# VH-VL binders against Uncharacterized FAD-binding protein C1783.01, part 5

Target 1, 263 residues: Uncharacterized FAD-binding protein C1783.01, of Schizosaccharomyces pombe (q9us28r162to424)
Amino acid sequence: YGIFAAPILDVRVLTNPGAVKRTYNLCLDISKYPLLEGKDWKIGGSFGIMPPNSDAEVLHLAHLLKIPQHELYVTKVLRTNGGRWPTIWGEDKPRCLYTSLYHIFKWCSDFISKPPTKSLIRLLAEHTLNPVEKSVLLALSDFRQDESYCRICTQSCVTLPDILEAFPSCHPPVDHLISALPQLMPRWYSISNDPSLANKRLEMAFTVQEYHSPNGQSRTGICTGFLEDLALAFLKARHDGSLANKKFTVPMFRGVQQNPFAK

## First folded at step 11 (VH-VL; from v3 with heavy chain T101R)

Design w1
Fold by OpenDDE, look of step 13:
Structure w1 (fold): chain C 263 residues (1-263), chain A 123 residues (1-123), chain B 106 residues (1-106)
Amino acid sequence: as target 1 above (263 residues)
Amino acid sequence: EVQLVQSGAEVKKPGESLRISCKGSGYSFTDYWMHWVRQAPGQGLEWMGIIYPGDSDTGYNQKFKGRVTISADKSISTAYLQWSSLKASDTAMYYCARLGRDFWKGSYPFDYWGQGTLVTVSS
Amino acid sequence: AIQLTQSPSSLSASVGDRVTITCSATSSVRYMHWYLQKPGQSPQLLIYDASNRATGVPDRFSGSGSGTDFTLKISRVEAEDVGVYYCQQYSSYPLTFGQGTKVEIK
C-alpha cells in the first residue's frame, strides 16, 4: 500500500574489493513513483527505503522463540483495534488482514536495529525461568539504573536475539513480544540528483554498515545489508546474462521528505 | 485427540528414588511445553516446572529446584518427573499439563491434563 | 511471585443460582485462566485469557476482568458444576494458582 517497488536499472561498486567499507551506487527507475500531490523530487530532500529483515534473522528469532517452522508460515487473520500497525501508512483505524508470523517478523517488526527497551526487557525478565538470569534482566529493566542499561544495551548494540541467546531460560510469549517490538521504519536517504533532469532515474549511494554482536560476530544494518544483497544479486545476474529473466526492485516508501531550504 | 497419560500410583519410603512419566499423544509432542503441577492432599495446585521436549529446555519453581528433575524422551513422547530422595512431604497428586498456545491471540492455558499420579511417601 | 487470592474460599448454592468467584492478583496479569477440578478428577480448563470459554464449556460459564481483578460467573449453577475452581496466571514465573474456591450444591 505504501510501498513502491522501484526497478534497479544499474548497479556500480564504488569501492575496491580490499576496501574497509563497501559502497555501492544503485540507479533506480522512479518513472512510475507515485508522488504525492504538490511534491516533487528536490535535491537535498530524502526518500525512504523499506527494508525487510533478512530471512536468516527471522528464522533465527523464530528458533529462539521456539516457533515451529510449520507454524511460522501459516496464514492467519490479524485483527487490530486501531492504529496503523502492522503498517506505517494509512489511516489510524482497526485493520483486518491476512498474514503470518514470518511476515510480521520479516516486514513489520524491528528486532535488530534498536536495543530492546526497558519495558521489553522487563517483559523478558518476567518470563525468565532461571532466577539468576531473571535478576539480571530485572536489574537492566530498572528505570532507576540507567547506567547499566546504557552500557550493556545501547553502547554494545545488543539486540533482542542477543539477549535471548545470552539468557537461554528466557521464553517470552510471542504475541506480547510482537506487540512490544517497534515497527520497521523507512530508512531515509538523501536525494543527490534531480530525476527530472535524468530521465526519472534516481541515483542512490550507500555504504554497508557493519556491527559486531556481543560475541564478536559481524552483522550488517538491515537496510544497507538488504541493499547490498540486491546489488550483488544484480551484478551476478548481469554477469551470467540472466538479468533479463529476473526482476530486481527496491521497496521505496511512498513519500519523500523535502528540505524547505534546499535549492 | 490430545491425551496425556501418566504412570500409575506409587507407594514409597523416605529416601527412595522415583520417576513418574507422562506420555503425550494426538499432537506434536516436541512443539509444546509440558508442565508439572503438584497437589498435596486436600490442598490447592502448585506449579513445579516445565520442559520443552523439542530440546529438553527445562525450568523449575525454586521451591522444588534441586529436589526434582524434569526430563523428556521425545522419541516416545514422554515427559518425566523424578526424585533422587523422596520425603514424606512429597506425598501428593502429580499432574502433567500441556501448555496450549496461540501466538496470535496470546493464549497460554493448560489446555490438557494428565489423569494424575498419586505418590505416597510414608515410613 | 504473583499471588492470586480467590473469593470466596467456598460457597454453597442451589441449582439454578448465580455464582460469582473473584480472583485478585498482587500484580497486573496479562494471561489469566480458570480451571475446574471436579471431585476425584484432574483439573480441566474452563476459561482462558480471562473471558474465553474452552471447548465444550457451557455458555452458563463466563469470565471477565483485566489487570489485577478477574471474575468467573456461573449464570445457572448445575449439579455437575460441583468442584474446586482455580484461577491461574501466566504473566510471570513462577506460575501460580489461586487457593481455590470450593463450590457445593445444596
Scores: ipSAE 0.843, ipTM 0.928, lowest interface PAE 0.6, mean pLDDT 93
Fold by OpenDDE, look of step 14:
Structure w1 (fold): chain C 263 residues (1-263), chain A 123 residues (1-123), chain B 106 residues (1-106)
Amino acid sequence: as target 1 above (263 residues)
Amino acid sequence: EVQLVQSGAEVKKPGESLRISCKGSGYSFTDYWMHWVRQAPGQGLEWMGIIYPGDSDTGYNQKFKGRVTISADKSISTAYLQWSSLKASDTAMYYCARLGRDFWKGSYPFDYWGQGTLVTVSS
Amino acid sequence: AIQLTQSPSSLSASVGDRVTITCSATSSVRYMHWYLQKPGQSPQLLIYDASNRATGVPDRFSGSGSGTDFTLKISRVEAEDVGVYYCQQYSSYPLTFGQGTKVEIK
């Protein structure tokens, strides 16, 4: 989809063991990035990373939705009526995609980084069997109860899986759910070095974002978690001498906006 | 071929207990929701409840909650509907129905039905 | 609960006639299905998702509609089409059926 798989050339751990936060630095090879004519990498510019949801999260969600494993990986031709989906930069047009539920959840759907919308919660409520659970979900979806929604969903970083776990009698239709979920978006990072002066190497530092679910379980941000997994895998491979036999890449693209962080 | 085969007709008295069965074949029994639908004599169809045989997740129409129990034995691909104490008003044809699914097109119809079990409750 | 009301409750048609049955919902329905219960038989799926014919269903049957209003049409009714037709929604629990439309042949 026009995403460049940037090879990881080096990984450094910037924090000490036992630190409250974990920070890494990745060195990406962008020498083969297909830059448009007249375009170049600029300090202060931005690049986007397209992280997938982790396999663990996808499989967990599939389990909660009672999607059998054999059906999760079945490839189908999906025809859309329009939109830029499954990307955010494509033309708005009908598309014909060869994909699976697994790939949709892994690459296209954001069911973790954003709290469920009231509309989504309403959908969940409508497909909840237990009347008590249904009532609670309906209350959360009520536009007249914004305070409760904000307190429970937004402030506590409640995710779709959290809700489905908390409300075991909730069984939404998968197609409707997929349609209701926001698209998985790229995460933006600033260019802090001059790749033109560094043999087309892009340096990036990131700190792993950690969140706590209502049940106290720790989770990481989609992108920083993804990058950490790659970083650790790279370090492991380097340690055991298997680095030459493995390919570590980061899906990324050059930013099209001069300041993506401007509000 | 997908088939749902239900147990035979029952004649009972008020106060008696009863369990009727629905055996599925020709598909993965544990991967599809099974529903129970009632039809009183000369009346329409009424949804009673559901079960997911894979983990025995159950749900009920509130109208029937507490009066019936839905269960399943996945080892023999069989779903059950049972009463602890029958009433005359429980006289009806009972159908099990599989909930079909198409995760891509958003289709969730009752695509297969049992032949029905007639339950007659009279003093 | 979403209530479904069918119209008419019963009708009598001659072979070859066009038959129209409507189903009105109290709330918007995303998933609407139609079933036919022939005399002495179990219900059978006829139309799913408002407009799709189930496997083996003749092309004389058609469905349409969205939101709260749905329609089942038989372009040329045949003797074998006798029975009670039900609409059913899967948009919210509890699942509900229409009261049924009895179709007879003159």
Scores: ipSAE 0.846, ipTM 0.932, lowest interface PAE 0.6, mean pLDDT 92
Fold by OpenDDE, look of step 12:
Structure w1 (fold): chain C 263 residues (1-263), chain A 123 residues (1-123), chain B 106 residues (1-106)
Amino acid sequence: as target 1 above (263 residues)
Amino acid sequence: EVQLVQSGAEVKKPGESLRISCKGSGYSFTDYWMHWVRQAPGQGLEWMGIIYPGDSDTGYNQKFKGRVTISADKSISTAYLQWSSLKASDTAMYYCARLGRDFWKGSYPFDYWGQGTLVTVSS
Amino acid sequence: AIQLTQSPSSLSASVGDRVTITCSATSSVRYMHWYLQKPGQSPQLLIYDASNRATGVPDRFSGSGSGTDFTLKISRVEAEDVGVYYCQQYSSYPLTFGQGTKVEIK
């Protein structure tokens, strides 16, 4: 969807083993990056990364929603009535695209990075069979009970999959769910070097964000986790001499933001 | 061709147990929700409950919860509706119905129905 | 539970007449379907998602509506259209049907 695949030229680990936080630096080749007219790479500005959901998360969600695997990958024509979805740019207009449920969950739907909205929880409640479970979800979706929502959903970093696991009698329609989910958006990082002075190389440092689910599972941020996986894969390939036979790219958003207060 | 074939008519007495069946064919039985719908004599349609044969996930209309049990045997593509103790008020036509789906168009109708099983409970 | 009320409960029409059946919900419905149960038969899907004809359904049948109000229309009723029509919602559990509309031919 108009994403630039920036080749990774180098990866550097910036933290020692055992560090509380893991930090990496990626060197990206932006020599072929399609800059929009009137836009330049400026230090202090920002560039966007378009991370996908992990395959593990997508397949897990599909399992929870009882989507057969063979149907998950079927390509069909998606027609929308308006808006920008499943794209994040362009005019607000109906779209007609060939896609799959897998692709939508992987690249278009954010079901991990944000807690479910009260509206989404309401939808889930409406499609919950167990009356006790339904009552709990209805209570959480009540706009008059913000404290419970904040405590249970926001503070605990509860995700859609967490809700579906906690409420096994909840079976929402997939299309309605997709419509209710927020769109995956680019994550913005600061331009810290001048690519024009660095042979069209963009340096990117990031720290992996970690959190735990209510079930005790360790999770990473969508983008930082994605980038870490790429970084580690790159390092492994470099170590075993297979780097020349593999392509490592970072999906970049086609757009650079300028900072009017940049030095 | 998708077909749902139900077991034959039953004549029972109050207090007796009963299990009726619905066999699906012509599609992946484990991938579609199966529903049970009741129709009392001269009355309308009433939803009873559901089962996902793939993992036997079940749900019930609260009106019937505790009175009936829905189950499935995926090895023979068969769903079941059973009573431990029938009542006269259980006299009705019972239908199994497959929940169709179109994830792209957002449709979830009962696209195929069994022929129905008439259950008569009388002293 | 979402209650569905159909109107009328029964009607008698002549062959060729236009027939209109309405279904009113107590709350907003996203997924509304229509079924026809012919005498002595199982229900059969007629209209799905408010306005889509099921496979094999003649074009004289049409559905419309959104929110709480839905309508089924038969542009030219035929003898084979005799039976009971039901609306059904899939927006919330428990699933519910309308009370039915009996259509007879004069």
Scores: ipSAE 0.857, ipTM 0.937, lowest interface PAE 0.6, mean pLDDT 93

## First folded at step 12 (VH-VL; from w1 with light chain N52S R53L A54E T55S)

Design y3
Fold by ESMFold2, look of step 13:
Structure y3 (fold): chain C 263 residues (1-263), chain A 123 residues (1-123), chain B 106 residues (1-106)
Amino acid sequence: as target 1 above (263 residues)
Amino acid sequence: EVQLVQSGAEVKKPGESLRISCKGSGYSFTDYWMHWVRQAPGQGLEWMGIIYPGDSDTGYNQKFKGRVTISADKSISTAYLQWSSLKASDTAMYYCARLGRDFWKGSYPFDYWGQGTLVTVSS
Amino acid sequence: AIQLTQSPSSLSASVGDRVTITCSATSSVRYMHWYLQKPGQSPQLLIYDASSLESGVPDRFSGSGSGTDFTLKISRVEAEDVGVYYCQQYSSYPLTFGQGTKVEIK
């Protein structure tokens, strides 16, 4: 299975202006979605969306890691070895991919929705210049003292960028960091209509997931924030009369695609 | 084509100040970490600290913190190592070295070195 | 700090000999590099990431190892290979070098 770029046909705002929760309905064009033999869309069925990290988050992480912009976009060949997580992504065969650090951070690495593991924090500690900062990171990664890790990292929604900001003398090697990060996973949504009866249009609703970072800044979940950004851009383009000059697509699939970048 | 050219040898007395330089050329100076490494006479190599000239992010080996200042002037692609008050024990060869950046091969060596600046501190 | 111990501390070899230099670390090292400092010169990179030759380095040099134990080999030493060889780790700050291995040609 490949990821399908489904065009947005319509957006409806389902909540009143100023409501505390923001809910949208998206209508997607799946007329060109390649269905496998014997498969079809079902009302009440599910589909996956592959949410990217925002460009702002990717560029912020690259800045924190001292990755020059010209190196961020250099395209390289990556060979995936033999069937990493083949039950998720189908065929158990190696493939060659052309990618970049930007693509890996944008589409493949989850550095926002999951707290850093103790193993990742230990890597950060080893690459920390300030001895006080290093001591704190070593304590957080200590397998014998889980309580500070759970309180600070798990319960407080700490992200990798949050740690890099709090520990400015930490400068980890980028390749090792990428291998230690979890992969971005699809988010599953229910189909609210029957596309076979509705001219191959898929309708779905989503509510924006919000949370607060340790510094009190409001943040949105990766997938619902991505979908809201698309929805608002679509509505603005429709209001401005520029809709025909723009393309708005949702990367989606009916089945699970094998992740080529899983470690 | 990458070249690191350091300032010339210095002979100083204890208590004097000194700033030595390392000028980088043939590459994007602000995009690479610059490191300083010392070698006392007849001894091995010892890492002193780093600077990222693009934003002046600077770090020190604790052994040298407070004894030396690392800085850079990106407008002339030059890094500096500076003492406010030299000691006789500061007599050494001082090298600047660029940290290589091949993110895809996972290698971070000192790929280019300056020719060294001999600092002699004696009365 | 990760301490690196090289062996031997010095050696004397004839032209054409095989030379083996080891570097042992007090804890695991992911990024190990080797440099040669010829007499009167600055250090120069020979091998990066344990086994990769730097551009312009003759193929008589090779490197191997992982974890705590690393090796530099010269398959047939030449007169220009005289100098002090250093291993260096980039896995934990502060960065450290081995104490050096002096190679002389007899």
Scores: ipSAE 0.728, ipTM 0.897, lowest interface PAE 1.2, mean pLDDT 86
Fold by OpenDDE, look of step 13:
Structure y3 (fold): chain C 263 residues (1-263), chain A 123 residues (1-123), chain B 106 residues (1-106)
Amino acid sequence: as target 1 above (263 residues)
Amino acid sequence: EVQLVQSGAEVKKPGESLRISCKGSGYSFTDYWMHWVRQAPGQGLEWMGIIYPGDSDTGYNQKFKGRVTISADKSISTAYLQWSSLKASDTAMYYCARLGRDFWKGSYPFDYWGQGTLVTVSS
Amino acid sequence: AIQLTQSPSSLSASVGDRVTITCSATSSVRYMHWYLQKPGQSPQLLIYDASSLESGVPDRFSGSGSGTDFTLKISRVEAEDVGVYYCQQYSSYPLTFGQGTKVEIK
């Protein structure tokens, strides 16, 4: 659809073991990348990667929302009235597709990378049983009180799962929650080489982003964590000689952004 | 077939303790919220609280908080409503109701109800 | 708490008549449901999510509305439709019901 599965040709670890930050370089085969008409690979431009949420995060959210596992994977017909959702590409039109809650949370919903909106927090508050907890959430959702919201949600990198854990009496409707959550968007990376001069190879370096939950637990960014997992899996396969039997691809957004000021 | 079967009518005196039950069958008992609803004689329906039998997560209408306890035994697919000390004002019909769900369509009605348990509290 | 007010509180209709019951909420409601409690029975679901007919419920029942105003209609009331009708919201805790509308047959 709107995603190109770019084969990984090579992986390099750019940092030494024990480094504070972990940095990798991926070499992607973009020989079959479907460039849009009038678009070229230009240094200084950007390309998008479409990472999924980790299975761990999806399952954890499902647990918090009390979605039984056997229902999480059930295929249902999803009908929309318009827009592009649950995708970020294509025409603005009503859609009918077969999907699952797992799939929606895995590929479509961003519940980790962005702090919950005040609107979302209000929704959570409305479905909170404990009056004390509810009052706190209502306060956080108050547009007149931005200081508390900014301090707790943005500065502390609070996520939806964090809120649900912190407020155990909060039980939002899943459908409403899905509607309120932002879509997973592509993560953009700079084009630092000219693939046309590099045998249709795109080089990308990335540093794993690390965050801490309110409880101090370390977490990675959705995309950089996803890419690291791929990188490590690739390296492992290369090491054990199983690379030929495995396919490693990076989901790329079908669209390249050009920089008018690119060299 | 989904069924909710409640315990029989109770006649009690003020100050007495009571626990009534609601047994679910025909569905995965642990995967659906169970609610309790009260109806005083000649009055409307009043929501009391909920429980998720899977993990015994409970919530209460503040009006009843501290006066009643909702619990569940998932091993026998049974939810409970109990009082430590009954009052005359507790005289009512008590219903358990399953909260239906459709994660896609956004419907959360009480799709199944117990037959009700009449509790009469009088001196 | 979201308060639900039904209108009318009671009505008497003849068999075959059209009956309309309204439910007004103090704030916007995302999930509204309708129940019928027949005499001596437990409430039973009629309409869920404002307009969806519960399985097994006759199609003479219909629901509509959004936001704060909802309506239940019976196109042709029958003797078996006697009872008290309740609207109920699942948008905010505590969950609340309307006061009920008693429907009788002349």
Scores: ipSAE 0.808, ipTM 0.908, lowest interface PAE 0.7, mean pLDDT 93

